VH-VL binders against q5qx64. Designs and how they scored, part 8

Target 1, 184 residues: q5qx64
Amino acid sequence: MESESHWLWLFNTESGKLSVKLSDTDVFDTPYKPSQLVNIHFNEQMMDIEDATTFQIVSETLEAYPADKMPCAPQNAALNATAWCRFGRPQMPQSWHFQKSDISEWPLERRLCELNSGFDQGLFLILDTDDEFATCLLLSEGMQLSAIKSLRQYHVIKVTLNRLLPATVDLALSAQSNWGQQLA

## First folded at step 20 (VH-VL)

Design j2
Fold by ESMFold2, fold request of step 21:
Structure j2 (fold): chain C 184 residues (1-184), chain A 122 residues (1-122), chain B 107 residues (1-107)
Amino acid sequence: as target 1 above (184 residues)
Amino acid sequence: QIQLVQSGSELKKPGASVKVSCKASGYTFTDYYMQWVRQAPGQGLEWIGWINPKTGKPKYAEDFKGRFVFSLDTSVSTAYLQISSLKAEDTAVYFCARSGRWLFGKYAMDYWGQGTTVTVSS
Amino acid sequence: DIQMTQSPSFLSASVGDRVTITCRASQDISRYLAWYQQKPGQPPKLLIYAASILQSGVPDRFSGSGSGTDYTLTISSLQAEDVAVYYCQQYYSTPLTFGGGTKVEIK
């Protein structure tokens, strides 16, 4: 009886809270403030097939990594990614918070990255890249950006490609594969 | 109505050049990548590359670097493919195609031009 | 580069038959896969994106499934107008690559 096509977007027009009703008794609250979201004109709306597919792709992408290497449940990241892809406001780049790298291009298939603020280094899911920018959703529990600012888990930030670092989990897997081949 | 209209077929000799145009209508030209695909006679589809109309930055498949050049005129919503130093193996139908709007379908090609046949013969 | 192996290269079926076309990627492409239909003398037409989402205006007798490396296009009840060449295409990484095509004909 329960399916992803049965999931509902819930929006409280008074508080500006966006949530997903997963069942009659289960509601997942997104962490986004009203100022981070587009104008939403419903109280309740069915998820469409693209929303469901976003959830499925992100869940499967993160489930491919060892659970002890992920700082979050893949399903929680996927719900927030789906919410942001559908309802997140267009962002101004905020690259200044992060140290530069030598990267000027980013492979399309690389879905994770890390960013380094000089105070902290966080793991991100890449929601979108083009030839200038990446839109990144924080997977780590939190990330200090400056002496007085932090980025909370699942919040989204846009940066130029020259701020992206390869994710350590991807580097470790590549190194283990090469080492295993030399042993065999 | 979204439409991509390409320039007419071309007959060329080896060593010549050709410039294929692709005029877009019915959508905001700069919001969607434009892709180019080749189909040699009796053959399958082969990706040439894409161009970002906001930045003008192209990306080419390795086999097409050098002689194949993408360009744009955003004032008339038109993309171009120029092929220099034409070879017989460049004989094909050349398609322009628009990228999709949804992030997880972005590089699927949702609208295609009618194709431009380029024939290169000695 | 990701190779897309499409099978069969050719099939002949009767009107009303269920038709299945398969596409295997040389590595996991995480559902970043599209299916196209190309009728003679026409450009390709997008049928399915993200492995399973039907493009608007495409009849619902078409469906897509699969994950990882293995994907299928199904026509639940073949019709005469479905005579075409069908291509899969991955967009997981560049270069974007197509399968070799499957020509579908009516017996």
Scores: ipSAE 0.836, ipTM 0.911, lowest interface PAE 0.8, mean pLDDT 92
Fold by ESMFold2, last read:
Structure j2 (fold): chain C 184 residues (1-184), chain A 122 residues (1-122), chain B 107 residues (1-107)
Amino acid sequence: as target 1 above (184 residues)
Amino acid sequence: QIQLVQSGSELKKPGASVKVSCKASGYTFTDYYMQWVRQAPGQGLEWIGWINPKTGKPKYAEDFKGRFVFSLDTSVSTAYLQISSLKAEDTAVYFCARSGRWLFGKYAMDYWGQGTTVTVSS
Amino acid sequence: DIQMTQSPSFLSASVGDRVTITCRASQDISRYLAWYQQKPGQPPKLLIYAASILQSGVPDRFSGSGSGTDYTLTISSLQAEDVAVYYCQQYYSTPLTFGGGTKVEIK
C-alpha cells in the first residue's frame, strides 16, 4: 500500500473519468460523471496535503464502526469523499426526495446520517453541514429515490437538515430500516 | 487581503449594554461563519458562539445564552456582539474570527479581529 | 463538552531548541484540532488546522501531529519571535473548546 502523499489524481480529458493512482498497478476509478465535476485541466496531479488529510479523517471515522455494520469498505468511501470534496460541483439542495424529520439542528460530531425517500432508507456520510443544509455521500450500495430514480453508491446529495435521521449504527437500534431489523 | 476591524475599547458600568462591531473586508462576507471568542484578563480563550451571515442564525455556547446577542449588517459586511445587563465578570477582550474555507478545517478560525476591550466597573 | 488539557502550562527554552507542546482531548476528536499563537497584546493567529496542516504563511519550523485524543505542536528550532502563548482548540463538536494555553519564553 502507498501513502496518501504519493497518490496521484488521474483525469482523462476525453472521457472525463476521474481516478486515483494508488500504485504502479492499482488505479481506483471514481463513479462521477463529467457533469458532476468541476472543470479539470490536468491529466495527472499529485494529491495535496488537504486531500490526504480528508482521506485519513474519513477512513478513521468509518473504521471506528464494526465492519459488518458498514455497507462499504471505509477506504473506498474515503477515496470517493476525497475526490468529491476536491472536484465535486456545488449542488442545489434536492430535499424533495426525502421524508421530513423533526430535527432543526444537527450535532457536528455526528458524521453519519440516514435519509428516507419513502421507497428506501440509506446510510450517508455527512461531508458538510451548516444551519440549513447537509451534503451527504451515499454509503449504501444504492437507494431508490422515486418510482423511476435511484441514487448510486458514493453519489452526493444536498438536503435541508430536517431530512436527516440519526444513523442506526449510532443509535444501536434501527428505527425505519428493513435491512437492519427485518428478518426473512 | 482579508481583514477584520473591530470597534474601540469600551468602559461601562454594571447594568449597561455594549455593542461591539466587527467589519470584514477582502472576502465574500456571507460565505463564512463569524465566530466570537472572549479572553478575560490573564486568562485563556473561551468560545462564545457563531453566526451564519447568510441566514442570520446564531449559535451560542450555553454559558452565553441570554445576555449575549449576535447580529449582522450584510450591507456593510459587519457583525455585532451585543452584551446587555453587563456584569463585572464580562470584563474581557472580545474577538471576532472568521471560519475556515476547507470543509475539514471549517471551524478553525483563520482570521481574527484585533480585539475589543470591554471593562465593566463601578 | 470536550475538555482540552494542554501541557506544559509554561516553558522556557533557548533559541534553537526543539519545543514540544501537548494537548489531550477528553474524547476522540478525529484530527479536528487547531493550534493558535498569541503574542502579547495581539489576537491569536492560526498556525495549524486539521491537526497537521500548516496555515499559509506559517514558518516550516512549526509542525503538528497526533490523532484520537493526543496531539502535539512542535517548534523544531525556537526563535526569539516565537515568544507567545500557544492554544489548542477542538472543533469536533460544539461548544468549541480551547486548551488552557502554554506560555513559551526565551531563557
Scores: ipSAE 0.836, ipTM 0.907, lowest interface PAE 0.8, mean pLDDT 91
Fold by OpenDDE, fold request of step 21:
Structure j2 (fold): chain C 184 residues (1-184), chain A 122 residues (1-122), chain B 107 residues (1-107)
Amino acid sequence: as target 1 above (184 residues)
Amino acid sequence: QIQLVQSGSELKKPGASVKVSCKASGYTFTDYYMQWVRQAPGQGLEWIGWINPKTGKPKYAEDFKGRFVFSLDTSVSTAYLQISSLKAEDTAVYFCARSGRWLFGKYAMDYWGQGTTVTVSS
Amino acid sequence: DIQMTQSPSFLSASVGDRVTITCRASQDISRYLAWYQQKPGQPPKLLIYAASILQSGVPDRFSGSGSGTDYTLTISSLQAEDVAVYYCQQYYSTPLTFGGGTKVEIK
């Protein structure tokens, strides 16, 4: 999946919507609120090469998985991921929502993970990691965190590494071939 | 300007230890991973590992675990590489290099030290 | 570990020539690839990251392309100052690995 034209970032101050203009007739709306964003002091802005590259890499990453095993379209996820990478406000860790895993070190090549809240388990795209935290974008169609709280699709959350679980889709692929990702 | 300045050349005997320093300037030291790469004479580049100056946590390539130790002195924005039990095969130029910041260039190395020659000879 | 294979290992061309260096990864590295230039007696210099993004300050005669396992560094018009050894490097997974290098000389 590649961009076919020069895409534009659009921000509407009145509606608070951040969008991507893909063409004259195609505009993609991100679900992010102004409070979740930084550096949005524009109405229209050209997408730069890093943004385009972000989209490309994320798209290709997600397209590597069987479509029927993914809870979202790669393009939508990639656009939202790109938007967050460009404009997302740094998040404070919210690890307490999730159960601990046995993982002490997260492999760099693992771009997907799962998190378990005890109420639900969701599939996430890892946007960024260091030796302490992972910033994760929810790919699942929502995730229940508690009896009264849920995450919406494409919500971004930061957690400690010891909350990350291997993605089921990765485990399945690894079982089918030797080129699969390393297991935890 | 961003600059990485490494310590001078070292001549050591087998079994000895050496500690190479890499002083960073021109940027916030703790915000970027510091990577170490070596290059044997007439050979290519070989990744040793990296260290997160914020946390002090290192990551080593498998071949370098044990004798190679990363350390930091954040008060002077300096990273160190210590090699113990030196072998002739350790003869090389050792580079420190700053890791990029942008997500998909994060582990590309955008600034390099001038290199430190370590010669191990009996 | 991911093996990076560069081709050719040696290249001699004239000033003004178009030069192409190829790097092949042993597996898909999803554009997590950098190119470096190392001149004699100097440390490596970053040219390209994320497979195709030109590092700031690098002449635009350098360009990178590719996806999956196959990547290319192109010098559109070789200059005398481009004499160096060039390396590709993957940072898709640890350990980070470099190609074997391509020595570029002027005829």
Scores: ipSAE 0.910, ipTM 0.948, lowest interface PAE 0.5, mean pLDDT 95
Fold by ESMFold2, last read:
Structure j2 (fold): chain C 184 residues (1-184), chain A 122 residues (1-122), chain B 107 residues (1-107)
Amino acid sequence: as target 1 above (184 residues)
Amino acid sequence: QIQLVQSGSELKKPGASVKVSCKASGYTFTDYYMQWVRQAPGQGLEWIGWINPKTGKPKYAEDFKGRFVFSLDTSVSTAYLQISSLKAEDTAVYFCARSGRWLFGKYAMDYWGQGTTVTVSS
Amino acid sequence: DIQMTQSPSFLSASVGDRVTITCRASQDISRYLAWYQQKPGQPPKLLIYAASILQSGVPDRFSGSGSGTDYTLTISSLQAEDVAVYYCQQYYSTPLTFGGGTKVEIK
């Protein structure tokens, strides 16, 4: 984690591909299309301290879960979350893909949620919330949204709060922890 | 550059009402939550709550639900705190403060008003 | 509600001394922590956010560190102008809460 300060953003101006140079030999490609990103005019740029801190917070959040309960490597999710937070274009909500809940407020401390399309239910990292919307990054390997449309891992979607469901991994781990707490 | 300018100090009697204003300049008012913080004489800082200027929806800390009401006039980039049925224990300095720009620093308060002293005495 | 406990409540030190202020949260706040400086007669001023990032314009003698429940603010070489009350604040969950403050004075 302490070594993230030397990572570089790479941007191929012809293909529009955004990547992170992790070392002289390791490059991590993000999955985002040019249309999903702000205009980027550099080929190479150092990560700043906010980028490094985003990576650290997201990594630590996801690493707190057992590896067999997470559908992704925490570091891969954290790199994509960092890229989106820095370079993602603002989105219009696309709530119509998802079934409604009764929720009108969402606690800040809940950093994971699930969404249900009626075809599939996926686990998401919440990148941002306000009193109206949540911006969610898919952690699950993929999620069918309709008969003809799917959301791919690490892609981002914005929804109204009344589409959010509590993450089952949070509910299960909380129940297990409470039992261990009561037993001890 | 970025400034929050609050209305002047107020002397009030118990049972009266007060309305504190906080005028913002140097940034897009609707892009940032406005927060309110109280500091009683010789005491620390207490979060009263915030308001989203895009929606007008407030959130209050539990101790401040009821008599404390946030409002806005977005046409003049101004937030308001109104306190009704004033009590002696409402005597304090009241600050407005802006939320941060960065998602993981969003609810740190990066710019503060100068404070408005409200004194409630019979 | 997350309670924030600062220590010490008061300290007195000489110009040039290293000063450390601690802040403990009642639960893990995952680096969602800010530090503020309040000089007499002034509003609070943001020093540090996300536990360790200096706000623009803050002298680099200030630093923050910590994770989980335990956080520190360090002034590497105390200056006369640093006389103030220092507050930590968590923003991991609502309600947002502040520590009780640490009053720093020059001997």
Scores: ipSAE 0.820, ipTM 0.907, lowest interface PAE 0.8, mean pLDDT 92

Design j3
Fold by ESMFold2, fold request of step 21:
Structure j3 (fold): chain C 184 residues (1-184), chain A 122 residues (1-122), chain B 107 residues (1-107)
Amino acid sequence: as target 1 above (184 residues)
Amino acid sequence: QIQLVQSGSELKKPGASVKVSCKASGYTFTDYYMQWVRQAPGQGLEWIGWINPKTGKPKYAEDFKGRFVFSLDTSVSTAYLQISSLKAEDTAVYFCARSGRWLFGKYAMDYWGQGTTVTVSS
Amino acid sequence: DIQMTQSPSFLSASVGDRVTITCRASQDISRYLAWYQQKPGQPPKLLIYAATILQSGVPDRFSGSGSGTDYTLTISSLQAEDVAVYYCQQYYSTPLTFGGGTKVEIK
């Protein structure tokens, strides 16, 4: 983490694999298929300052939670979030997989959410919201969407705001804060 | 290349209305939120709100709900701020400003209009 | 609402001096912080976004630092053209809010 700006994007044109070279001996492979990525025309390219800053912000966001409440290593989620923000292809909304919620507005500062498919409920990092949609990266290890379809960890899906649920980990943290205030 | 050009200064009486325009050029108008900021004489900056040009949906700071209305004409890449029932306290410079392109800088304001002075006096 | 407290309100310094302006948020804003420069009779100009990233075309004597609630704008060597009011702005949550400004003048 000390030298994020020295990291390199690697792209294997034969396999279509996108990776991050973290050091001379350490390479992180992203899980994205070539069909999920924009066209990549380099074999090797330095991360820019915005990539490094994306990694820093996402890492810090997730590190603020107790490790036993997170279903992933924050650094792995941050690397994949950085890769997707830079190279992920535009998403079509796929809200039909998820049950509606009562939420009609989403606070900008809530960076985590949960989605409920009726088969499973997963924890997501919100990469972007606007007044219609949220772009969500799965933090949970996997999520059944239907009888025949699942979403794998770190994969991204776009949904309308009325599918978002408050993350359980945020509700628990809020309850701890209120309890601490009562004790003071 | 990217430019926001606002309409000229306005002198109004209390109770009148004003409509400030902000014409964008050099980028895809519907890809970036347009924000509005005011600066009263000798004062700092105050966020009024933003509008999503793709949907036309606005968001206003609480103190500006009601008399302040955002609108758009996407055919000419133009955003509007309309203020009704003008009061002397509405005297200020009004700026339009574009949201940033990068997701983690999205609501920083990377390009600004030149400002439109609205003066409300009896 | 997140309050942004900016200090000092006024600063007078000589050309070549190192100038430091601070901005404190009423809660953690996770680096969602911008700095603006406003010269007399002009609109604000974005200097820094995400607390530390220099906007294109801004001289490298400007730098930003900080995290959590405490953020700093530094001018490493003040120039006569840097006479302006400087504002911080959080964009972590709505409503977006600005600091009260720091007026920088040459002695």
Scores: ipSAE 0.832, ipTM 0.909, lowest interface PAE 0.8, mean pLDDT 92
Fold by OpenDDE, last read:
Structure j3 (fold): chain C 184 residues (1-184), chain A 122 residues (1-122), chain B 107 residues (1-107)
Amino acid sequence: as target 1 above (184 residues)
Amino acid sequence: QIQLVQSGSELKKPGASVKVSCKASGYTFTDYYMQWVRQAPGQGLEWIGWINPKTGKPKYAEDFKGRFVFSLDTSVSTAYLQISSLKAEDTAVYFCARSGRWLFGKYAMDYWGQGTTVTVSS
Amino acid sequence: DIQMTQSPSFLSASVGDRVTITCRASQDISRYLAWYQQKPGQPPKLLIYAATILQSGVPDRFSGSGSGTDYTLTISSLQAEDVAVYYCQQYYSTPLTFGGGTKVEIK
């Protein structure tokens, strides 16, 4: 994989696909529809330093977890996250799909969360958060919201903080860390 | 041009209260968190907390909970820091600073006020 | 809380010298790091954010590097106007914490 500094955004106006050219032979397609994207006025554009940095941070964040516990490849998730952060259309909150949690404040350092729809529970990457909302990217291979509605992997949804649940993988890591400290 | 202009120096006695103002201009006040940092004489920087001007919700460092209170007047794009029951150790320069907005710079502070010196002396 | 250990505390160098300041976090902060410059009698000025991104208007002789727990600020060619105290700051988690600062002087 080439350096992020040489990557290119590609947008095909005919197909409506947003892609990342990683090398001469490697192109990554994002799953996002044109209607989900904004500020695309190019067919080809160099990835800027913020995009590259986004990719690095997200990749490193996800790579810190055991691969067997993650439902996606860190690189793919990071590329989609980068794409959304750069071109994603701001989302309206859709909290009603999810059950309420007991959380009123979300720690900054928690980059992963889970959401429960009552039908399913999915793992999400938190792209952005404030004191009211979190913008979350689905990492799980789909998530059922209702009898007739499901989310696809890498779908981005905005929810109120009181819908966020701690990620199981984080809880496991915390438990392991505490145990390790007790043994040390 | 983005500017944060703070109120003037304050001299207070122990037990008194002080209210420092920070007036923002050149940007949409409610779109950026306002952070507060202090610096004791000859010392380093210490984070006090931040406030979201959109919601009015503050977050304080543990050491500053209670006596330090953030407030806002959005009509004049002004943030306030009130310190009650002042102590000698509260003597410092107090800065307001705008928080960045970009995702991974959100809590870096890109614009600063000039600082307000608060001196607590008997 | 995350502790930020900054070194050295004091640095004296000549104009044109390459200067490096290091900052070590007590835990992985995933590049959520900023560097500030503070000149006497002035507020801090943001130099670098996200560990490596140069703030607009900052001379390109300043650069940031690092990941995980270890970060560096580099001045490729020290100038007279660079005399200041420099601080690193993590914003990975609250409370936000600063390094102890590095005072940079010209010989």
Scores: ipSAE 0.903, ipTM 0.948, lowest interface PAE 0.5, mean pLDDT 95
Fold by ESMFold2, fold request of step 21:
Structure j3 (fold): chain C 184 residues (1-184), chain A 122 residues (1-122), chain B 107 residues (1-107)
Amino acid sequence: as target 1 above (184 residues)
Amino acid sequence: QIQLVQSGSELKKPGASVKVSCKASGYTFTDYYMQWVRQAPGQGLEWIGWINPKTGKPKYAEDFKGRFVFSLDTSVSTAYLQISSLKAEDTAVYFCARSGRWLFGKYAMDYWGQGTTVTVSS
Amino acid sequence: DIQMTQSPSFLSASVGDRVTITCRASQDISRYLAWYQQKPGQPPKLLIYAATILQSGVPDRFSGSGSGTDYTLTISSLQAEDVAVYYCQQYYSTPLTFGGGTKVEIK
């Protein structure tokens, strides 16, 4: 496992900021506001094995794509995905921002998608799907949703499945990428 | 204390139907998918499908579309598997199983019913 | 459909032995892998999910490892009560599929 329990969740009760302490000198701030998070009762808490495994799975998922096609560092997306999976509050759908697609099914294994607001099109990591909705974390740097509203990178939005589009980025077949592919 | 308690064994003739129940307790029934798994005599495990108890929407493996129907009664926290037009090859133990709570373990099956034996013979 | 191939199909070992069961997926399943134990006359019991995480109440002699297509269940010191059939299961894509099982017996 690339991330172990030496990483710590930090929660600042005054600012309401959720962060990850990666080392004595390296702290990663998540972008989530307290209103987007469940009630957090600690100031400091060790990541557990599920947190570490979430980070590992998301990192590996994103590292399977060509690095020059990703709008973010996989590790940054993985840290924010881990934070959201652990502490994000349930969301109401906001599908009205996005144009409908003709896609009638979405396979579980497709973990990336795009959404089109009519103003912009962004690349998302799918954190969860069920039979109605997908919970999507923005990988792109910002995305305009309407004339007056934008979605910031790593923020999470919930949409009906009929808003999902296939991602325009494909898995790396022969590109040098994660260490698991260097043997070929 | 999470439990899944299934209805008793059934002996049926070909062409009949059967309805297996799976009563859940110890958790919020509508928060977790219910899955169904078949094990024919002396065989391994075979996924039949799942149902979302919030919406009632099922998903079936291709070989089980048609005669296999999932349903729910959320007022008594119970899932059902109904099999119509029974064939001898439907003879098996049928298990209900709950999906996991954590997103990256969601479709692992963390709690299982005791199984219901359905025997189809003349 | 993702095929799950378990090896070996059968093994016989002594109490105290280290036992290793492998599971190979026909494509990368990204750690979306569970292990189950089915003792005689019982339903399956979840041992491990996400390839490596031990389910609550499972003895710590059980462990899981692997990534990509190759996954391993290890019993560090086999006990008499571990006589069972062990199944891997992928939940990366539908249909969900199980390995063919590994029957473990005591010599």
Scores: ipSAE 0.819, ipTM 0.900, lowest interface PAE 0.8, mean pLDDT 91
Fold by ESMFold2, look of step 20:
Structure j3 (fold): chain C 184 residues (1-184), chain A 122 residues (1-122), chain B 107 residues (1-107)
Amino acid sequence: as target 1 above (184 residues)
Amino acid sequence: QIQLVQSGSELKKPGASVKVSCKASGYTFTDYYMQWVRQAPGQGLEWIGWINPKTGKPKYAEDFKGRFVFSLDTSVSTAYLQISSLKAEDTAVYFCARSGRWLFGKYAMDYWGQGTTVTVSS
Amino acid sequence: DIQMTQSPSFLSASVGDRVTITCRASQDISRYLAWYQQKPGQPPKLLIYAATILQSGVPDRFSGSGSGTDYTLTISSLQAEDVAVYYCQQYYSTPLTFGGGTKVEIK
């Protein structure tokens, strides 16, 4: 894997399309609409050290999971997470789409969660938490929220902590760890 | 520009209480968690906990639950640490410290108060 | 709880020397690591956050590296004003925890 030192943000001010130039021939398009992004007044700008570090942290976090248990390439999720962390507009909570849980606190180290709409259950990367809310980026290909609404992959939703569920992939790894200890 | 100014040093007897203040200036007080850290004489740093100034909700390290209470007065941008039933081992310098501005540095402590020495002796 | 083991506890070096301080976490902390400098009678001062990013106003002779469990603070050319105790701190999980410190002196 190459250093992120030469990656560029590309923004088309007419279309509102945000992309990352990875190389002379390789451009990664983010899925975010202009209404989801802050106002961007450049056409081209280098990623800064915080952008590069966001990409590294998210990539490494997701690469720690078995590839066949992740619904996306870690690098794609990391690029979109970096874009959202830098340019995403603050979101209103939309907790009403999701079933409540008994959770009142969420450990900082749990970077993945699942949300259950009653129609579907999706895997999310947690971008941020505080003592009230979590900002979650969808890793699953898509998620039905209601009879008429769906959330697309890499799109971001904000919810109260009492909607968060432990990720199935984390429960499986925890069970595997306990099993491994019993065999040792 | 950004400053955290703490109240003056305190000399207390075992069993007494102390309340340390930490007045913030130069930034929007409610946008950043306030953390508390102590340092016993000649020792390292020990995290006590934090408080979210938007909600007033604290988080304490397990060993500090009970006797250590965080509070706020947002009208004067001030955080407080109250320690009740003081013990000799509570003798330390107590620091307030602000959370970082960036999401992946949020719980690094980017600005610190000057420290308040609390001495507990008979 | 994540234990942070810092080494060496003490080091003495000449002005101009390259100094390295290591910090090992008891588990992977995914670059959620800060370095602080504390001079006598002063509060700690943030040097590095996210393992590698230099805090504004910190001289560029300071740098941080590492990932996973192993992290390093480097002073490329030690100066007289760098005499201090240096602490690492993880903020991957609560409770937040610090290394035991490394006292750096000029010989």
Scores: ipSAE 0.822, ipTM 0.908, lowest interface PAE 0.9, mean pLDDT 92

